# Designs tried in a protein design chat: VH-VL binders against a0b8k9r932to1074. Part 2

Target 1, 143 residues: a0b8k9r932to1074
Amino acid sequence: NNLPLDGIVFISVRDEDKAEIAEVARRFVNAGLKIIATDGTSGYLRGSGVPAERVRKIYHGSPNVLDYIRRGEVKLIINTPTTKQSVKDGFQIRRSAVDYHVPYITTVQAAKAAAEAIEKALRGELTIKALDEYHREVRYRAL

## First folded at step 1 (VH-VL)

Design d10 (framework fv_dusigitumab)
Fold by ESMFold2-Fast, scan of step 1:
Structure d10 (fold): chain C 143 residues (1-143), chain A 121 residues (1-121), chain B 111 residues (1-111)
Amino acid sequence: as target 1 above (143 residues)
Amino acid sequence: QVQLVQSGAEVKKPGASVKVSCKASGYTFTSYDINWVRQATGQGLEWMGWMNPDSGNTGYAQKFQGRVTMTRNTSISTAYMELSSLRSEDTAVYYCAREGSYYDLYGMDVWGQGTTVTVSS
Amino acid sequence: QSVLTQPPSVSAAPGQKVTISCSGSSSNIGDNYVSWYQQLPGTAPKLLIYDNNKRPSGIPDRFSGSKSGTSATLGITGLQTGDEADYYCGTWDSSLDAYYVFGGGTKLTVL
């Protein structure tokens, strides 16, 4: 799995993580990435001045994040679940990420590390191979 | 071929616990959720909960919270459902069911044959 | 009492058509995909319809599903004696602790 230098990042986070993740999302947008997010997360991001498109949670029907993953459009997933259904959604999203080789992050700390790695790669400070190795370490620690 | 095979019938006294097994074969066990559904004689289907065999995460129906535990052993592709503090009202056929592919999230496409649990004094 | 409402029974002659209704609320049918299950006497349930209107491989096209608002329907055409069974709708419920709910079941008798 490689960290993306273009494409879509999916974000769905707990209320307590929203403030920190908004800064991370802004960094992704500044790096040229597009954000899609669930209702609560997308509303918070837009309220914070970060452009984000809304997608449905899995149990709310189609189109949902799994549809975007199947289309090959999602290049990075950040997901911190809060309810029993969100935990189940997280499991389904993670399995889809594995099947489609999409990096999957479950903590704010790992998301910040990914943003930093992407920024450094765009400045030419990291190679794609080094980014992939760095992301796998972050992903393994987060999972 | 994809199948789920459950353990045999159980007869228990009130207050005991029962542990039903569900052995998966013909697919990657950790890639599909396992749901547990029961049915009392002449009654409808009642959902009890789900278990993720990869993570071990579970979700239980409120009615069974505190009495049910769903687990798995990935080395033998087997899911378990344990129900404690049994009462006569728990007499039912208990089914395990695979929740489709992760792209068919809400459909239970493969079911075990059922395990009859009888609770009597 | 079931969260989803189905008629307790329906009957028709061989070759006829029947429709089985399933009524819920915005938190279940309204927000989620509906599945339908067939249970022949003495057997485990079998998935007939998923994602409101899709059929698994091996399910004949005389079985169909649809959803409108907070209600779903299962349609069966060209009824056969082998269709005599209990039919259940099912869906996820987005309320407080998200969980799966079944309808009360409909007994189909083929005359």
Scores: ipSAE 0.007, ipTM 0.548, lowest interface PAE 11.0, mean pLDDT 82

Design d2 (framework fv_dusigitumab)
Fold by ESMFold2-Fast, scan of step 1:
Structure d2 (fold): chain C 143 residues (1-143), chain A 119 residues (1-119), chain B 111 residues (1-111)
Amino acid sequence: as target 1 above (143 residues)
Amino acid sequence: QVQLVQSGAEVKKPGASVKVSCKASGYTFTSYDINWVRQATGQGLEWMGWMNPNSGNTGYAQKFQGRVTMTRNTSISTAYMELSSLRSEDTAVYYCAREWDSYYGMDVWGQGTTVTVSS
Amino acid sequence: QSVLTQPPSVSAAPGQKVTISCSGSSSNIGNNYVSWYQQLPGTAPKLLIYDNNKRPSGIPDRFSGSKSGTSATLGITGLQTGDEADYYCGTWDSSLSAGYVFGGGTKLTVL
């Protein structure tokens, strides 16, 4: 089980995903996780009553999500890209997730599955089905 | 002394490929991205892409996607840019440039490699 | 055409001041840090300004940068003949391929 029960979740999502992700982020916070997010996402989350610390996008300089990943602080990454070829940020985040063994999620559906699995694990109710759904949705999985 | 040193001038025929090298010294090669920028005669600067020398990850400008490949050899601190299916409009000076420590700008540039494509 | 718009040329006499503008959009200058590059004839570009208004070591304070909204400006005071060069603004563009974009360049002539 590589589900995070403590630590930091990085969230960066396109506008159309923000409302659904705010619900997921609230569930992560209630589970004891801390949120860091890019400017637009962090603003939306805080406006929705979800505490989230702002971090820079990679091309804006340090500190950015790569710095947090390198420090071993990020335990889960949720990134739904805003452009078809946002290659620099997308590739660097994905590769760092692989290199540092951090689960990387690219869809709202996978993020909801992760929240459900974490909640069930905290209650001692984790099932084979919930774990299977989470693992199917996670694009990159830690060893 | 931090520097990037590029390979020498190339003359190619249309349809050929060219591979330009960029050797880094005076800093930790794997800690900074390498960007490639070209400049056709009398024209402005045109960004081609970036390469992360630690991971090997790349990102290419849409215009060059499918024709450009950026690689590195970490054992000799050297970056490479290969451009295929050359056309006369690819005649330009090609530069490698190190990305500043916070991703804000390109602070160290190679001297440039002139590539001439003519029949 | 270049994604960022600069005037093609600017000129002034030694000792005078000039400003070079760079206009973009929210996806580039509006949301990202701007750099400026100086290119002397026959040489590689040199970083002159980064992070909108910061100078690398060795760049004199007569060069300055600023950014407001979707536009950036390079200021040069106390013009010297050695300042004759092409000047380029540059920044990341988040709207398309997350790529770096340059302005078309401004040729500065010191009369």
Scores: ipSAE 0.007, ipTM 0.530, lowest interface PAE 11.9, mean pLDDT 82

Design d3 (framework fv_dusigitumab)
Fold by ESMFold2-Fast, scan of step 1:
Parts: structure tokens; sequence; C-alpha cells
Structure d3 (fold): chain C 143 residues (1-143), chain A 122 residues (1-122), chain B 111 residues (1-111)
């Protein structure tokens, strides 16, 4: 079981996804989760009225997203592909998600499914369909 | 250059609380975690928890959950660890230590405070 | 009841070599980097090895580390009287506790 009902959600998304992800992030906050985000994403979220803490890039030292993942604080990672993001940073975040069994979401659609599944679980209304959609969108590399 | 300096020794009665300070210098305080580790006389190192001075977020070892509080004051680059409901078994040297990652590296503690002796006796 | 297991003591003469083992599980050593800390009598611990086998500035190359599976080892060659200390392995534990864990410590006596 990988559905988070508490803890931290890490969000780093491409510019095109920021407006949609802000609504998803608000839903996570309303559900009691905390948001950490990279500089561009955190700025957009805060500008949209969603509380989000900025995390440093890996090469800028601590605290960075790897600190949170390895400490077991990050329960969900949302990272949509971008031409601006460092390939190196993306690889390390994805690798750590696999190593620490943290759900890794790469699309806005999957992020919306995760928010819906968490909301239903908190209300005691979780359905098999919502859980299946959430699990289908989780990305893990082969062992 | 990089240094952590802790407050002086404390003597407490059972049931009291103690608050130990750890003042950082020589680096950007908010860029690195502060961990707290204790050691009873002749015993090993026991990790108590970590505190992120940028966010104020904490994580505590299960054994100390409900009794420990880790905080900071960023304006004076100082971390605090408060342990309540003290027992004789809490008699130990308490250390603060800077926690970090490098790119592609694991978590480790590179700089340690000198330690604060806390004695709990009736 | 340390999560990581170390021998309680080891001894050797000046100039000799020793190894100190540290055994854990997949949730700690198996999935995470290992550090080693040296504690001289009456002092705070000092980082000796990080990331399994890397030395901080100022640590001589006679100290080495390695990791295989769920175990790690600290090697010390050319032992000196000043090496008499307690040695602790440490790593992150990714299991339910999700925290840093230390070995029980090994007392090195230089005879």
Amino acid sequence: as target 1 above (143 residues)
Amino acid sequence: QVQLVQSGAEVKKPGASVKVSCKASGYTFTSYDINWVRQATGQGLEWMGWMNPNSGNTGYAQKFQGRVTMTRNTSISTAYMELSSLRSEDTAVYYCARGLYDEYSGYYMDVWGQGTTVTVSS
Amino acid sequence: QSVLTQPPSVSAAPGQKVTISCSGSSSNIGNNYVSWYQQLPGTAPKLLIYDNNKRPSGIPDRFSGSKSGTSATLGITGLQTGDEADYYCGTWDSSLSAGYVFGGGTKLTVL
C-alpha cells in the first residue's frame, strides 16, 4: 500500500502544467498533506495561494528533495517532464523514489487521480476503481 | 570555520525538562539539518531526531516521540532540543550534529558539537 | 539493542592492521550509504568515513571503508596509539522508523 494520508508531497512540474497542478496541490493541502516544490513550481503555487516550501536543487546542498525522500518524509512525488530541468536532477529524484518505494507520478492526470483517491480514503469512500487508477499511474523502473 | 557550540552542563530532578542549545557558525545555518544524538556513560550513540532549520520540520526517533521537541531561532543560528518528563535513564551527554547530503551521496553528520552533559538524579 | 551489529571490542599493536564489521539489513545498509565515526576518549564523535568509502579532508588514507550487501567494514592500517577510540558505523534506516541508526560501537585498544 502506497496511498499517502499524511506527510509531504514533492511537486516539480513544467510550465504548461503549473495551472492544473496548483488545484491538485490545494486539494492535497486541504487533505492535510504538506507541499515542497522546486523554485519555479513553489513560486507559482504560492502565487496561487497554495502554501508550498521551496527546496534547493541537489547541487546546492541541504535541504534538498533527496534529504526528504531518504528520511521517509516524502510520500508522493509529482514530476512532469521539462526541457529546462537538469537530466541529472530528474534521474536522481526518480532513482530515489524507486529505491524508497515512493509513488512517482509523471502526468497531471495521474496527480488528479491521486488527489481523488486520497480524498475518498479520508472520507472512508475509497473505491477499487480510484485505487486502480492511482496505482496504474505510478512509475517504477524494472528491478 | 564550521562550528557547533553547545550550552553548558545541566542537573535536573526526575519529572523536569531540559533545553539544550546548539549555536552554529561558519556556514549558512538554514542549508543543513541539525541532528541530536545522545550517549549514556559507557554506552553507544543513540539518534534522537533531526530538525530542518529552514522549514522547522522535524523527525523524531520512536523512543523519544512525545517527549522531545526540536526547534531553532534562525536570527541567531541556534538550534534547541528540549526533553521533558526526565528520568534517571536520560542521564547522558547530548550532541548536536550537522546533517547533509552531497550530490549522489547518502545522509551523514560531518560537524559535531562538543556535547552537553545532562544529569537526572533525585 | 542497536539496529546495526558491531563487535564490542578489537585490539592490536602499533603498526598492525584491523577491520571492524558492521552488519545490518536491506532497509538500512542494504539500501543506503554507510558512515563511520571515531570517538576519542572524552571527546565528541568525529566523521571518519562517509558514502561507504570517502574520507573527509584531514583523514589519512590508512582509514578505509567498504560495503557489500547488508554489511560494511572499516579498515585501519598502520595503527597508531592515537587511534585508540570507539568506532561507530551509521546509516539511514528506510523502514517504519525512518531515521538514522548507529551500530553499538567497537572499542579499539592499541596495546
Scores: ipSAE 0.007, ipTM 0.545, lowest interface PAE 11.7, mean pLDDT 83

Design d4 (framework fv_dusigitumab)
Fold by ESMFold2-Fast, scan of step 1:
Structure d4 (fold): chain C 143 residues (1-143), chain A 119 residues (1-119), chain B 111 residues (1-111)
Amino acid sequence: as target 1 above (143 residues)
Amino acid sequence: QVQLVQSGAEVKKPGASVKVSCKASGYTFTSYDINWVRQATGQGLEWMGWMNPNSGNTGYAQKFQGRVTMTRNTSISTAYMELSSLRSEDTAVYYCARDSGYEYWFDYWGQGTTVTVSS
Amino acid sequence: QSVLTQPPSVSAAPGQKVTISCSGSSSNIGNNYVSWYQQLPGTAPKLLIYDNNKRPSGIPDRFSGSKSGTSATLGITGLQTGDEADYYCGTWDSSLSAGYVFGGGTKLTVL
C-alpha cells in the first residue's frame, strides 16, 4: 500500500478545478502533508490561504517536479491538465509517476476520495471500503 | 543572449493579408511559447494569441479568431503571425514575445513590426 | 476597452515615489500572477515585474510590485527622468480560456 500519510503532494489543475481543489489541498495540509504546485495553481492556493510552494515547469530546468518524483519526495500527484504547456508536462509527469509508482489522480472527485482516505487512516479509522475507493481513483499506470 | 528579431515594415491595402516573422536565437526555440501582441498608435497593448513551437498548438483571442494564423518553422527557429482581411483599424505595431510558460510572463520581446493598412 | 483598469496618467517630480494601480476580477488578477511592463517612448515593452512582486535581473529594487485580492500595485521610489514611460499590468484571464489581458496603460510623466 502506498497511501501517503506524510510527504509531498504535487498539484497542477485547470482553472475550472481550482476552487474545489483548494479545499482538498487544505485538507491535505491539515493532515500534515506539504503541497507543491505549478505557477497558476500555487498562486490560487496561496490566495485562498493554503500554503503551497511553487515548482518550476519541466523546461525551466532543475529542480522541477520530475526531480522531486525521482527523489521519492512526491507521494501523490493531482493533475487535471488541458491548457497550454500543462498537456505536454502532463505526459512526462504521468510517465514518471508510472516509473516510480506514485499514485496519479486526474479528477477532482478522485482527489476528494484521496483526502478522505488519508484523513480516516490518520484517525485509525481507515476501512477496507475506503481503501478500495482510493485504489480505484488513483493510478500507477498511464492509460 | 536571447533575441527575437522581427521582419520589416509592411504597407497593405484593405482586404489583403500580412505575414510577420519573428526569428528567435539564444535559447531552445521549442521550449517557450511565442505570443503576439499589437499596439495601435497612441493606444494600449492588445494580446492576439499564443503558439507552442514544439506542438504547433495555438490559442487565439476571440476578437481575432478566423482572421489570424500563428505558425512556426523549427528548422530556422522562426515564428509567424498572419492576419487576413485587413482593415484600417489593423494599423499597428505587432510584437512577438516569449512566454516563460503557462500563466507566466513575457520576458523577451521583438522590436516590433509596423503594419499600415491604407486605401 | 481594457479588462484591467489602470489610471490613464500619473505624475511626480524626480526623487519622489509613485504608485500605479491595476484593478481586475477573480478570473484574472484574483487567481493568477500579475506582471508589469515598462514601455519607453518608441521602444518595445520590457518586463519589469513578474510573479506579483519579483524583478528580473537588471531591474533596480526601487521598482516593486504587490497584489491583494483582485488588485495589483506597481511602486516606483526615487523617481528618475528615465522612468518616464507607459506602464502596463498583465495577467492571464481564466474566463478567456487561458487568454492574456493587459491593463489600459498608465503614462508616467516625470516633471
Scores: ipSAE 0.006, ipTM 0.532, lowest interface PAE 10.8, mean pLDDT 82

Design d5 (framework fv_dusigitumab)
Fold by ESMFold2-Fast, scan of step 1:
Structure d5 (fold): chain C 143 residues (1-143), chain A 122 residues (1-122), chain B 111 residues (1-111)
Amino acid sequence: as target 1 above (143 residues)
Amino acid sequence: QVQLVQSGAEVKKPGASVKVSCKASGYTFTSYDINWVRQATGQGLEWMGWMNPNSGNTGYAQKFQGRVTMTRNTSISTAYMELSSLRSEDTAVYYCARGDYYSEFYYGMDVWGQGTTVTVSS
Amino acid sequence: QSVLTQPPSVSAAPGQKVTISCSGSSSNIGNNYVSWYQQLPGTAPKLLIYDNNKRPSGIPDRFSGSKSGTSATLGITGLQTGDEADYYCGTWDSSLSAGYVFGGGTKLTVL
């Protein structure tokens, strides 16, 4: 099972995804996972009652998600880019995720599938459907 | 109150290994990284690596990869650094130091052990 | 050899101001928080400054930090004889092989 049942989830999402991601992040926190997020995403999550620690975007310097990935602390990455600059950052995050064997998710639907699969795994209810949905959406997964 | 206490001085022969301990007290051991830093006589500070006591994950400076191992025992709040294949140039004071990724002390090492002198001689 | 460059020594009289520089590159100081450490003779280092310009509890406001581009500066005003020590800058290096890096250290002599 490639799904994290503990550890840190990194979240950085475009504005139109924030409301749906807040519910997904709440589910991760309820499952025992810790959230770190970029400034805008972190502010939205905290405003929605979801605890999240702030990290810098890559172009804003360190500490950023690359530092946490290199340390082996990030177990899942959720990143929905919007601008040319965030697409470049997303490329670096994606490359680091591959190098360090961290699942990398780029859509809200894949994030929802991951939350469902983690919840079912923790309840002893993990299904082939939940795993299939998760694997279909994840571009890179833990080895 | 918050402190790191290290094991005593060691004298080793070239080719031997040394294992230094660092016991934490006064805080939640698993909430902060332990870094290891050494200082040869009359020289500057040299970072060796970090160890996350919650996960057991480590990161080592390239110079020490293959020779250093950093571990912990959470039941006694103790971190360990083992350096193998010792040479005379490994003669130094070895420090453990607390670091935090998530607070205002990010990569600032705010609590230091007293140091362990390791002498490598024939 | 250190990746971060500091002057090997600096000296000043009691009551004066001294500054200690620390120069790096975009992969370290340029992209990361800088910390400063004081080491009195025969003792472990002590954190003076973190996050470029913040002081831990118990550090007097005579100590200040700043960062501009790929360089950082430690300032000490109202210099006292007890400030005589070695001072080190430190930061994370964003390259995959380097990790945390220290400057070479600056010996401060109070004349």
Scores: ipSAE 0.007, ipTM 0.568, lowest interface PAE 11.3, mean pLDDT 83

Design d6 (framework fv_dusigitumab)
Fold by ESMFold2-Fast, scan of step 1:
Structure d6 (fold): chain C 143 residues (1-143), chain A 119 residues (1-119), chain B 111 residues (1-111)
Amino acid sequence: as target 1 above (143 residues)
Amino acid sequence: QVQLVQSGAEVKKPGASVKVSCKASGYTFTSYDINWVRQATGQGLEWMGWMNPDSGNTGYAQKFQGRVTMTRNTSISTAYMELSSLRSEDTAVYYCARSDYYWGAFDIWGQGTTVTVSS
Amino acid sequence: QSVLTQPPSVSAAPGQKVTISCSGSSSNIGDNYVSWYQQLPGTAPKLLIYDNNKRPSGIPDRFSGSKSGTSATLGITGLQTGDEADYYCGTWDSSLDAYYVFGGGTKLTVL
């Protein structure tokens, strides 16, 4: 329910969304948030000048995204649909989002709405419209 | 002193249900998953599922889907495994075991609960 | 059938060395850490090795683990009569329906 004004945003997105998400991630960094991302996404973000740390596979030990979620450090998850080959990692991340009540965004449009709402909140300019757009796009999936 | 203590042996008729308990002590109950593993006489270990005591979420092995339910009561640090529609093939020792949420090793085990299904 | 393959039995004399193999696939041993469990007659399993090659406190260094590709190995040196037990490898399977898998178990006999 609350907008994250500090902490970590986890990003994992399909190739088609990488360019638009790089712009959104840059906005999160400018707002004071830190980015962690899957291998392909983190490479793209760093190549675009956006600081992002690579997340290790969950099964390969600590630190991984589950460590950050359990510590309450991940405040927002952005995961756009990918091929079936990436579904297993997405499943574990989605389970963690549900278990620890972390907002889970699945579209570029919802990610843009989140960035706008965070920026407006930090400036003291949060509007009903920006808040409504953010809340409509946040979803949790039942396990 | 970290330990898991299970309920006592059960004898059931085919078609009945059994509910086994697993009481945790010596650690923060909600910080580790509880797994359930069974072993038929003279056979190997068979994983049944995991239960996250913090969220209540579960994951079951496909073989037991529709027959198994894993729950917990956090106020008494106790996990439960209920298996319904019992068959003679369900005769086994049932273990609870603790794992890290990262899908780690089973580092602490209960002593086991013998369940016998016979007519 | 077990997803992970172990020999059903191994045997050796006191003081000798034995190895127990565990073979899987890319989605289980290939992608994940392997654990080994010791089960003495009439008792619950006990964690012997985790993260492929690490020992919990209290496990003597004559027990060792290793992993290469899709196979893992448990080594026991200085074999003792108290080592007679069933040994199981175990790991998570990283397929879409991720689940834990055990090997079929190996009975160790000491002469």
Scores: ipSAE 0.008, ipTM 0.555, lowest interface PAE 10.1, mean pLDDT 82

Design d7 (framework fv_dusigitumab)
Fold by ESMFold2-Fast, scan of step 1:
Structure d7 (fold): chain C 143 residues (1-143), chain A 121 residues (1-121), chain B 111 residues (1-111)
Amino acid sequence: as target 1 above (143 residues)
Amino acid sequence: QVQLVQSGAEVKKPGASVKVSCKASGYTFTSYDINWVRQATGQGLEWMGWMNPDSGNTGYAQKFQGRVTMTRNTSISTAYMELSSLRSEDTAVYYCARGEYSDYYGTFDYWGQGTTVTVSS
Amino acid sequence: QSVLTQPPSVSAAPGQKVTISCSGSSSNIGDNYVSWYQQLPGTAPKLLIYDNNKRPSGIPDRFSGSKSGTSATLGITGLQTGDEADYYCGTWDSSLDAYYVFGGGTKLTVL
């Protein structure tokens, strides 16, 4: 699978990760990617000056993040769960990532590696080392 | 009104492959996963995998990885499960079941009638 | 071996109440909704309970479900001869990469 050099990144992160993810999201936007995020994450991102569109969590009913994944609009998923509800939602999001061949990231460290790899690819500087770092830190990659 | 109708019984020799069909009616085929579950005579239910008829993607139980393939044909609302390299211990009734699309995918709300597969020399 | 543990059999008299247990772990029952399936002799399984305690249309109030921690129970009141069947609990397991797991099944005999 190729890195997403265009398209939509879905972000849903626990409160502790929001500040670090805001900087990662800004880097994705600067690279030309669009952000969609769950209510709490999208509010934080917009409050931090990062454009992000709100989408519903799975338990809020349809339309929700699974609908966006099924439409083939999402090219990368970043989800750092913190509660039992978030763990269940993460489980279903991971399943949809498998179904729709979308890379799935569960840590801030892996999200930073993805941003770096995308930035290097866009500058024509993507190396085997940068790609290896991204692949090692992404929890899931589709076939 | 929702129905899952499976193909008829099969008798196979060890090493052969079998392909079971499951024809759906009474709902939008692409809106619900199809799961496959088997049951050996006098034994319990064993989950084999899921197939998403919209995307075509699948997930298989580790035990069946490399031997099972789940596919569909959306034009005729039919799901398929093919099991290869058959062994005598694969003798079982094979069921398709509709996985309710919910936030948790936790429910098999309608089941096919089952297909008996017998593997013997 | 089944991932979820059920008693292999249970028996009760007509008109009585019976409960069937299903024991798992945090990654399956603890974190996910539980369903129960009834399998009458010679038939396909039928959904009896979903989302821990909900009944599909057509399932009588005599059947109930509950979940506490890493265990679930199926309750049947007003037991009838027609309730003789195998009963299975089932749920997703997050630790098994979204695999669905069943209990070993419980044969209910109406004495």
Scores: ipSAE 0.009, ipTM 0.542, lowest interface PAE 10.7, mean pLDDT 82

